# Designs tried in a protein design chat: VHH binders against NACHT, LRR and PYD domains-containing protein 10 (NLRP10). Part 16

Target 1, 318 residues: NACHT, LRR and PYD domains-containing protein 10 (NLRP10), of Homo sapiens (Human) (q86w26r167to484)
Amino acid sequence: SLVVLQGSAGTGKTTLARKMVLDWATGTLYPGRFDYVFYVSCKEVVLLLESKLEQLLFWCCGDNQAPVTEILRQPERLLFILDGFDELQRPFEEKLKKRGLSPKESLLHLLIRRHTLPTCSLLITTRPLALRNLEPLLKQARHVHILGFSEEERARYFSSYFTDEKQADRAFDIVQKNDILYKACQVPGICWVVCSWLQGQMERGKVVLETPRNSTDIFMAYVSTFLPPDDDGGCSELSRHRVLRSLCSLAAEGIQHQRFLFEEAELRKHNLDGPRLAAFLSSNDYQLGLAIKKFYSFRHISFQDFFHAMSYLVKEDQ

## First folded at step 4 (VHH)

Design n19 (framework vhh_7ubx_2)
Fold by ESMFold2-Fast, scan of step 4:
Structure n19 (fold): chain B 318 residues (1-318), chain A 121 residues (1-121)
Amino acid sequence: as target 1 above (318 residues)
Amino acid sequence: QVQLVESGGGLVQPGGSLRLSCAASGFTFSDYYMTWVRQAPGKGPEWIATISWGGSTMRDDSTKGRFTISRDNAKNTLYLQMTSLKPEDTALYYCARGYRSIYTFGEYDYRGPGTQVTVSS
C-alpha cells in the first residue's frame, strides 16, 4: 500500500515519520507486518542519484554486506518511508537535468510509480503544494492530512499526557492564560515539550511564575527543569555547562551527518552517559542487517535542532 | 584484495594548504562512495566528507568552506584539498570505502593506514 502524509511546515510530519521507525523497531508499531523499514530523507537523495536499488538498501541498512537477495525475497514485507517529497520539486529536478540526469529515471520515482518493488509499502511525507507534482506519479494512495492541533485537540492532548487529572487541569490552565504559548501548542511537538516541562515543574513542587514566549524559551525552560544546579556550590554549574556543551556537540554532529540515531560509542566520544541523561536521550534496539544494535536518539527531534543551534551560539561566544 | 593508501600529509604552518590523495585498488572504485575521516590524538574519528561514484558530495559544515573532496575514477584516486589549515586540523587522515546510511553518514567497511597532518608553527 501507499500512504501520503501531507502537512504544512511545522506540523510534525518528519517527526512523525522518524517516530514511526523508532516505534517499529521497538515492536510498538506494525508488529509482525514488516521485516524491514527503510527511512529515506529526500533532502539527501542527491547522494543516491546514481544509485541502484541495492545501493539504497546498503544506505538504509548501514551495512554494505547487507543480504540484498534475502531482503528482496518478500518485497511485500518491506516499508519505505520517503520523507520530504517536496524536496524533489522543480528546483531539485532542474539540478538533476543540469547534471545530465533524468528525474523520470531516479530510483525514488520508480518506487513511487510502482515500477520497482511494486508490492512494497510506501509512506511519503510532503507539503500540500507539492501534491500537484506527486499525484501524477501515484496509481492509488491513501492521503492523511496532518493539521496542527485545534483548541479541542490541545485540551485533549493535555488530558491524555498527564495521568493525574488535577495536574492536567493545572497545566492546561497555565498554558491557556498565556495566549502566545497557547497558540504555540497547536504544533504537536511544542505541545509535548510544554507538557513535559510543566510536569517537571509540578513534580519538583515549583510554582510557574514566568512562561516561555517562544520556541527557544520553551526549550531553555525544559533544559533548566531537567538539568538544574545541584546546590553543592560552583562545581555544579560547571558540570551543568559541560553536559550542555556535550549535548550541543552531539546534536551538531548529528545535523552535520544528517543522522538522528547515535551509537553508545558516539555518546562516549562526547562524554555523555546515555542512561543518566534519560530526560534528553532515549535508547532503542534497531535491526542493522542481521544484527541488533542499540541506538540513542534525542527524546524529541526538535531537541537535536535546538542543541545544534545553541552549539553555534556557544562557539561564537568563545 | 582491497587496499587504500593515503599520501600528501606532512607538517604545515597555520594558514597553509595540503592536498591529500588516496590510491584505491582491489575493487571497482567507480562503484563505491568514498569518504575522508580524521582522528586527532585522544579523540574519536571525525567524518569530513563523502563523495558518490558520480561526484555528488556531502561535507561537514565546519570544514566545507576550507576542504574539498573530489575523485578521479579513471585513476582510482580520491582527493582532499585542504586550505586555510588551523592547529585544530592536526590529525591522522584516513581514506575510507564507504556509503551513507540513515544511521551514520561516516559508515565504511575498509580504511587506509592514514596520513599524518600536523599544523603548527
Scores: ipSAE 0.000, ipTM 0.134, lowest interface PAE 16.8, mean pLDDT 71

Design n2 (framework vhh_vobarilizumab_d1)
Fold by ESMFold2-Fast, scan of step 4:
Structure n2 (fold): chain B 318 residues (1-318), chain A 120 residues (1-120)
Amino acid sequence: as target 1 above (318 residues)
Amino acid sequence: EVQLVESGGGLVQPGGSLRLSCAASGFTFSDYWMAWYRQAPGKGRELVAGITSGGYTSYADSVKGRFTISRDNAKNTLYLQMNSLRPEDTAVYYCAALVRVYGWSEFDYWGQGTLVTVSS
């Protein structure tokens, strides 16, 4: 299959694509469906546009001794994620002019046109402006837009999130009556955070009559759900602000450098204790060559997006 | 503690050659992708050349045929042989150890850099 993920810059396409790879690697996404998943950054692979399939596999695997024959034995069990097709426009034209190649001689174009590995699965992310260059290469594709939730989509999300219809109705009513929360829920990741917070309040028998007045209040309400004073034996609002600033800094640094995995030393640099923040951060062991190395990541894709969005508000309050 | 120390930079005339070295410590050098980046005054960092743990190399268009990246795993050392140097090659050159996760550099370790100046 071939899926095209469309959205403007900053809509979380790269975050979603990379999180999908990590979730596949840990067995939580597409269990048993794919033997290999390859992430191809169009920005980085621009240097390899004229390369052969074997070279692309070596680049993705980080090892020229990758078992190419074994990998290619069942192409239907392969997924290629081509991230940032729009980034190929100018560099691709410039490099092809210098090398005397046509666009249809590019390996990536052959993959998209289904001339190379026609039974593999493809996920392509792009900005809408590049669609005119992508459309001629496609035979059949599912187009998915990350434009944010419509009003109907927000209502459906609440209904899907809560198993109890009465809880779903109450939560949506609360959000709908608060313009700040309602608007914030246009972003799927923020919508998840808001629903998670409301569910926590309802489970503790609290009635949400004091609604957030601004985005900072939403942020604080969320942290209060997962880092309440009783759990840390006297955490104050000031202590919560310190933890929030640290999480925001980590998330912002991750977004700025397009990273999802953090070493323990990076957490310590931000004054974060990974095990104590298990509600926000998870750890996994990844095989790097012959070594196994532990990395931390935000538990859900929405957490990194949420903390990054809130990072500007937290900095303004300083 | 991961440390990368570059050396070999200096002043050279156009058409000249330089060999950069990067001494690595604090990690299993042979398991890591290694790269050379450069940053000219007022510009961002750009990838110059990369080498995988298995020895596969890649180069930026601007340096292909002139620069050669290599590694010595026994000495934990990365090299960049620069030939036919041009004034536009003037930059601070950085050694980097790259962590590749399923096709991207998730995070990198960087050296302090070594200055290369190409002028008459």
Scores: ipSAE 0.021, ipTM 0.381, lowest interface PAE 4.5, mean pLDDT 73

Design n20 (framework vhh_7ubx_2)
Fold by ESMFold2-Fast, scan of step 4:
Structure n20 (fold): chain B 318 residues (1-318), chain A 120 residues (1-120)
Amino acid sequence: as target 1 above (318 residues)
Amino acid sequence: QVQLVESGGGLVQPGGSLRLSCAASGFTFSEYWMTWVRQAPGKGPEWIATITSGGDTMRDDSTKGRFTISRDNAKNTLYLQMTSLKPEDTALYYCAAPRLYSYTWRGDYRGPGTQVTVSS
């Protein structure tokens, strides 16, 4: 089977795809159906477009010793998630022209066309405009359209998030007056970040004087609200910096190894502890067979991307 | 390189006992949760038991009175003690190191398995 998840930029389809991988890994999604699920970031795999299947499997597993023969024993029990097909658009065609390759000769195109591993299952995420490049490769696919919040749905979300109607009205007024925030709230997860930030500001009796101008500003406003500088300064300021660096290190390691779920031991390795972490990390109990294990994840998938990006800017040697 | 090698299987009469061993190498065994899985002829894989890095155990209800999972971190070895064996316990038994960050909830590291046959 082949399923295409389509939606405009920022509609959360990457978040959904990653959530599906996590839910499968913990046994809550498609139990017993797949032996292996491979998450393929199309943005990153561009450099491997001309590679053979074995190299793709090594890359997905993060291990050049991955048991390719065992993995390929039952191809019908494999799921490939090709995340962000639209991100191949420009770099893919430019690199193919430089290397003299046809798009239909790449490994990804052979998988999508069902020429390679024809019995495997595929899930592809893409922006609608890239469908013109994808549709010729498809024989038959189920399409699922991911929609962001309408203007009415955004208003309804704000009224549902705040228990106090006056706070809801004030928060929504602030967002409506900022075109960037209003458009960003089309994404449900961004709505949560914005509402959480505004609620934090209001509960601390703070006046919102400067509104975010881009997504980085939105996340920085959230960080400043839930991990504020201590009023007394000194050692507490250093503690704040250390927590931020630890979150950046955790995020960077997670991105490097394509991990979005962390054990308590991993948090301890990065010196992550304490009640302030509840604003950035959530914990959930996952059932593995009959076992229950606690895992931590960033409350919003964009936090991991944000802190990873910050890891390049916040260096200890500066 | 991560490697798991099972041993201790064989032919046993109903009501008998067997102890399976799994020798692990190529990773820090003490930091991993370890699992026993079996696959009977014509059936899908069945989870039996998991032991955490801290030594806590979780077992399938259908076997928990008869099977006990344990580990020896000094020897990098996982054990499955089986008692009161029944013909329906006949299966290929293999150990797995479940990597929850890998792309399989049953673990991407499995040994070749050890055959257990319960018959007269």
Scores: ipSAE 0.006, ipTM 0.222, lowest interface PAE 9.7, mean pLDDT 73

Design n21 (framework vhh_vobarilizumab_d1)
Fold by ESMFold2-Fast, scan of step 4:
Structure n21 (fold): chain B 318 residues (1-318), chain A 123 residues (1-123)
Amino acid sequence: as target 1 above (318 residues)
Amino acid sequence: EVQLVESGGGLVQPGGSLRLSCAASGFTFSYYDMAWYRQAPGKGRELVAGISSGGSTSYADSVKGRFTISRDNAKNTLYLQMNSLRPEDTAVYYCAAGGRFTYIVSSRDYDYWGQGTLVTVSS
């Protein structure tokens, strides 16, 4: 089957697509339906060295030794999530613009046209304007339009997020009085970050006085709440910056390799202590062969994007 | 339809041997990591032995040196050879077929389970 998720910028399409990968991996979504779920960033597909199906699978698995023959024997048990189809429509070279699609883009078009792996399942995210280029490739597709939270939906989310009705009312009142926070909460993932931050502030007895100016400020407020500098009692600003740099490094590596799950060894490589960072990283025990192996993921998928973006700012900090 | 059918269980005296078989159908057996679990009365299911699609094996400490797991991909069959059986090995033994965690994103736990076969070790 083929499903197209469409929505304007800021509606959380990418966050939803990536959460679907994590929910499948944790057994919450499509239990027993797929053996493999491949997340493909259309923006990053241009980084492939070869435009062969085998190379795409190696890229998705993060391993050039992935068992491609094994993976491909039951194509009906495969799901490809093609995230950001609108980004495939940007020409990269003037010479290639007149000749049509690059070889890397041609492979994804063959998948969408059902010429390659015709029995696999596809989930495609795109902005509405790119539908004119996508629809000629589609044979049969279900379309879903992703809208942001209405004002009533935001109110209901706050009521559901907080178990304490008094805390829910207080948090929503703060958000309603702040245009930046209120509008940002149209995006469900941002709504979660805002609620988590406010809950942390209220439970620590702190007053919310500063108004965030944008999404970056909102994420920074969350970081400041759950990883504050404290020179008294052994916590230092240097220690905070070191942890932030390490989180940025982990996020950047994950984005580069299209990974959302990290082994303990990878956290150690980045000098991160997973249990200490429960506000930013969650863990689950997974069966890998006979081994019970612990994997970590960013607690909210938007943190991976945030820390990756923040990695450019941290590089300039001495 | 996916089926895992265990056989070979029964009553055996301490020190004896049994060989369990699990016949798989409805999926491509050679792709899956396979495992034997057991459940004693009043306890949860515990892992006994596993074998990857590539043939790598692992064992619970309590059965190392006594049990041997193997697979025959041509026959779609999983085996557990149990030697030097002890009363503590008395349990219902389950065959399980899992998805993949060999690479970054895969199913969380084993996808398919058999109905189980009873092994009783008693004099």
Scores: ipSAE 0.000, ipTM 0.119, lowest interface PAE 15.1, mean pLDDT 72

Design n22 (framework vhh_vobarilizumab_d1)
Fold by ESMFold2-Fast, scan of step 4:
Structure n22 (fold): chain B 318 residues (1-318), chain A 122 residues (1-122)
Amino acid sequence: as target 1 above (318 residues)
Amino acid sequence: EVQLVESGGGLVQPGGSLRLSCAASGRTFSYYAMAWYRQAPGKGRELVAGITWEGSTSYADSVKGRFTISRDNAKNTLYLQMNSLRPEDTAVYYCAATPSFYRYTGSEYDYWGQGTLVTVSS
């Protein structure tokens, strides 16, 4: 069985996939059905030492001595979760420059085409824009669409987010009166951003006189929430502008070159402090041969898209 | 990086209630998936409850309907509300966190607290 979970950026596809892993681990989901559940982040597949099933299994298990023969004994008892098919990277340029090293088909394509482990179960998450690349690989798949919050679900989210009922009512009223914000809150991640911003305004005793009127305003509200002023509220605007410009530059370079994993050296080139920017960037240490190397990625692909779009505006002077 | 400190453990009688807290250092707490694990004397560590950064929750069958996991992102704190406690709930309870992105199978977590002891006995 093969299921494609699709939805726009921020609709909770990855969250649902991870919850499925949690539910399986606690015995709630698919009890007795699977011996192994392999979570595969598509943006990380480029880091495999070799594009072979054995290497993928070692990667997923975190153990180069994982018993491949035992794991593959009953392929029908395996579930692969291929998270973020739209983030599947091109090989790094150094590899592309070498003749005869690029495979004709990736390992993940062989799994999806059912050429490798045809009886295993697959769950694939993707943004709709990547369906043009995914659909030619599919023979038979069930599609599940994640549309985000209904109007009723948005109301419930605001009620559950705010401890104080009056604050919840005020925040929701503000959002309902702004068509752009109301529709944007259909995306759970944006709903959280908007609620965080409004809570911050109300807790600081500020009267919300103006609401975001466009995507740029929503983005700036997010930046203000997760990139606050220095501890004392000093030269925060200048500091924030520098970080914003650097994030936009990194995102633009990533989009242009189809890259979603960035080396520490690349962040330093853009004057970015990865640990300080955990709201925008996540990091992981990867064992590549005998070396441990740190890579960064945007927390959500929508951040990379958003910062890329903003790169046209933040480079302008005046 | 995140540092986790549990509190709220103690001795409680069967049928009683207890609330565990886990305070996280740093400003990125809201973007971590969080979990409560427990380890009873002579037993392995087991997952009790998990919560994603977006607030979706999951519970082990043994605690469903009795325990509630929640988080307060403004206070960088994870909670476990334990009701109708049983002697079988006696264990050291651990707070665990992982960035929303991970490469491991199952519920493996990157950061762990030192644990807080919960004893359910008369």
Scores: ipSAE 0.000, ipTM 0.224, lowest interface PAE 18.7, mean pLDDT 74

Design n23 (framework vhh_vobarilizumab_d1)
Fold by ESMFold2-Fast, scan of step 4:
Structure n23 (fold): chain B 318 residues (1-318), chain A 122 residues (1-122)
Amino acid sequence: as target 1 above (318 residues)
Amino acid sequence: EVQLVESGGGLVQPGGSLRLSCAASGFTFSTYWMAWYRQAPGKGRELVAGIYSEGSTSYADSVKGRFTISRDNAKNTLYLQMNSLRPEDTAVYYCATKRYGLFYTDSEFDYWGQGTLVTVSS
């Protein structure tokens, strides 16, 4: 069977996908149905040494000695979770730029077309915009739309976040009257940012009189909340401006070259301290043959899109 | 560039009325919240009244029932009608708006005019 989970940027698709693997491993999800469940991050597929099923299985197991023959004995008892089909990364290589060829991406295409392991089960997550690229690969698929928090779940979140019921009611009223804020609160992380910001305003005796006008304003509020403060108020604007400019530059390079993974050296080139920017960037260590290399990525593709859009506003070309 | 210019302040007897105006420029006025703050001599700034982009209003307890905030989006102008004025209302009144800026903290999102002095005395 093949299921496509689609949803707007930031609806928690990756969190859901990873939780499904954990719940399967603990016996909570699909009990007795699958012998192996493989989580495949589409943005990481470009790191495979070879476009071979065996290499993908070694990658998923974290073990170059994984028993491939045993694993493939009953393909109908395998589930592959292909997370972030819209984030398939093209290698930065001059020879392939014009042709757009990616042998590593072709392996996923063969799985989706059911040419490789035709009886296995597939779960694919993607943003709706990439469906036109995905649909030609599908023979038959069930589609599920992920919206994040329902209206009732958002109301419950506000009630649980605030200890004062009147503050909770006021905060929720403010958010409900702003369609952009209300929709953004479908994302649990953004819901926390909005609640945290509103609580701070109310506790400081401020009446919340300005709400974000668009998604850019919400991200700007998020950046302002999570960017490290400076000891000196006079230095803080300059320091924050330089860090934001650097994040914008990194995001612009990624968008222009269809890259979502950045080497540690690239962050250093932009004067970025990855660990201090954990609210925006995540890191992982990857074993590439005999070498271990650290890569960074934006926590969500929407952050990369946001900083790229901001790059035009902060640049003053001369 | 956000610019806010207040006018309408002056000397008035207790129980009198004044109407303050604020001319706004440099931003899309109709989409922003607007507020009036005041600062009495030797005191910090306090929120007097606010009006959301959709027209809902909020007032400090000390002025509720006496002051009315309103806006004219076609003229990019904010108003504060002050009735039944008291000596305690003596202050410099500031027009304010808040904008989310990529490079600003919450404290740096507030934009203020130069202020207009209101004196309530015999």
Scores: ipSAE 0.000, ipTM 0.130, lowest interface PAE 19.0, mean pLDDT 73

Design n24 (framework vhh_vobarilizumab_d1)
Fold by ESMFold2-Fast, scan of step 4:
Structure n24 (fold): chain B 318 residues (1-318), chain A 120 residues (1-120)
Amino acid sequence: as target 1 above (318 residues)
Amino acid sequence: EVQLVESGGGLVQPGGSLRLSCAASGFTFDYYAMAWYRQAPGKGRELVAGITSSGSTSYADSVKGRFTISRDNAKNTLYLQMNSLRPEDTAVYYCAARLSWYTVGSYDYWGQGTLVTVSS
C-alpha cells in the first residue's frame, strides 16, 4: 500500500511520520506487519552520490554491511517513509551544480512508481504544491491531508510533550487562558516552540508568567529564551528583531523553493552568520564528488516550520 | 562519523544524586530515539530509560520515579538525572542511539560508558 501525507509547512506531517517510525519500533503501530521500516529524509538523501538501492539501504541502516539480500527477500514486509518529497524538486541550475542528483531521484521515482519492490509499503510526505510532480508517479494511493491541530489534538500534544502531568496541565492552562497562544498552537511547529519555551520557564521557577499578548510578544518571549544578549555589546531589541525576521525569511524561501539545506552564501544574502546562530542552525560538511561543501539546516525540524509560520503572524501584527 | 561521549559519572553516597550527559555528533540528533543502558559487573546490559525524538519517555521498573531522561536537541545532548541513588545502581552507564529502524527495540550506536559507583 501507498499513503501520501500532504500539508502546508508547520502542519506536523514530518512529526507524524517520525512518530509513526517510533511507534512501530516500540510495537505500538502495525505490530507484526513489517520487519524493516526505512526512514528516508529527502532533505538529506539528495546529497548521496550513489544511485543503487543497496546504498540507500546502507544509508538508512547506518551500516555498510547491512544484510541487503535478507532485507529484500520479503519486500511485502518493508515500509519506506519518504519524508519531504517536495525537497527533490530543485531549480534546474541547482541540479546541474550538484553531482549525482539525477540518479538519486531516479531511484526514488522507480520506488514510487512501483517498478522497484512493487509489494513494499510506502508513506510519502509532501507539500500540496509538489503533488503535481508526484501524482504522475502514483498508481494507487490513499491521500491524507494534515490540517493542523484540533482542540483535542492540542491537549494531547501538551500531555505527550511533558513527562510530568502537573507540568502538562499547568502549561496547557496557561495557553488556554491566552486566546492568541491557544489559536497559534493550531500549528504543530508553534505548539512545539510554545511547549519548549514554557518548559524552560518552569524549570527556572518562573511558573507564574506574564503571558504574550500578541504575535510579537510570542516572538520576543522566544528570542529572550533562545537568543541571549551578545558578548560584544552590539545587542539591542532592534538587532534581535532583524535577526528573527531574517530567519523567518530564510525559512519561508527555503520552504517555497524546496530548499532545506542552505549554503553559506545563502545565509550571507540574509545577513545571517551561521556560527553565531548555533541555537537554531546546524552545519555539516558534505563531500560532493571532489568538492567538500558546508551546508546549514535548521537544528530542529520544528524550527523551520515555526519560523515559516511566524513570518505570516509578524506581518499580520505589524 | 557517529560519536557518543558520556560524562558525569563518579562516586556518590546512597541517597545522593548525579546527572549524566551524552554529547552526540555525526548524525541529525533530533530525528532519532536515544537511551541510557547500564551494566553492573558480572551482569548483562539492561535498558534504564529511553526517549523518542518527540520526547516520549520510558523507564525500567527499578528506576521509575527516581531517574529522569531528557534531551536538548539544540545542544545535541542527552541527559540522565539520577536521584535517590542505591548501591544496586552501581554500574557503567552507556548512551545509545537508534539510527537503524530495521531491528525492533534495538539501539545501534553506543558510547564508551561512564562509571557510577554508589557506596558509603
Scores: ipSAE 0.000, ipTM 0.099, lowest interface PAE 22.5, mean pLDDT 71

Design n25 (framework vhh_vobarilizumab_d1)
Fold by ESMFold2-Fast, scan of step 4:
Structure n25 (fold): chain B 318 residues (1-318), chain A 120 residues (1-120)
Amino acid sequence: as target 1 above (318 residues)
Amino acid sequence: EVQLVESGGGLVQPGGSLRLSCAASGFTFSYYEMAWYRQAPGKGRELVAGITSGGSTSYADSVKGRFTISRDNAKNTLYLQMNSLRPEDTAVYYCAAQHRYFTWGTPDYWGQGTLVTVSS
């Protein structure tokens, strides 16, 4: 069987997928139905150079001596959770002429098309926009939508985010009176961005007279909160612009090459200090063969899109 | 390199409570899924409770409502609060750490275990 979980960025698809693995392991979910449940992060699996099933299983088990033959003995007792289909890289079509050559399909695409391990079970999470790419690969699938925070969950998030109850009430009131902000806060990641922005404004004693009108305004408000100009004058303003330009350059390079994970060396190439930019970048340790490597990613997937768009504005005087 | 050190085990009467702790070192604790397993005499190891890096929890049916798993990322410590203990909870309890890529039956790191005995 095949199930697709749809939802916008930050709606808890990954959290749900991870909990399903845990619930299976505790015997709560699908008791007696699966011998192995493999969690595959599509964002992370693109680091695999070889598209072999054996390598994917070694990756999932964290052991290059994993018993592949034993695991594959009963494929109908396997569940693969493919988290973040929207983050898979597309084949580069310009490499091929109209001579009838097709790009080699990835192992994950072969699994989804049921060409590899056709009797296994699949759970796929994706953003709605990527359905146009996923749908041609599907023969039969059940679809489940994840909508994000309910109205009550948004209210609770504001209450938990702010230590001061009066600040929480004020922030939530501002958001409720702006339909665009209120709807945007349905996405947990955007809810965090909005709360961070409002907290920054309140801590600086600023009155919120102009509210964001769209997602670009929301991210600009966040950038202004965590990347404010120095008080030294014109030279310090240029310093802030250099950091912003570097973030934009990193984002543009990532989108141009369809990458969402960056090594420390790539940050250094763009003159960025990852730990000092924790408001924009998060890091995770990934096991690649026998080595553990640290990779950085934009804290919210929309940040990469936002900074990429900003790269055009920063190049021009405006 | 990597160490998981359990503490808090001991002898307790039926209906009593115990709090287990697991001190982690040698890895970035907040990046790992954490779990408590137990092994009773003559039985295999079973997953009792798990907590994801994001804080979501799950429990085996036999302990649901009685045990609470929690973590303190600032202290690199995992906890298991055990209430309403029963004789069948008698086992060696193991702290386990697992990277997100793997099934919960194959932890990357194990502690040495702490004995919990529930008897009169």
Scores: ipSAE 0.000, ipTM 0.401, lowest interface PAE 12.1, mean pLDDT 73

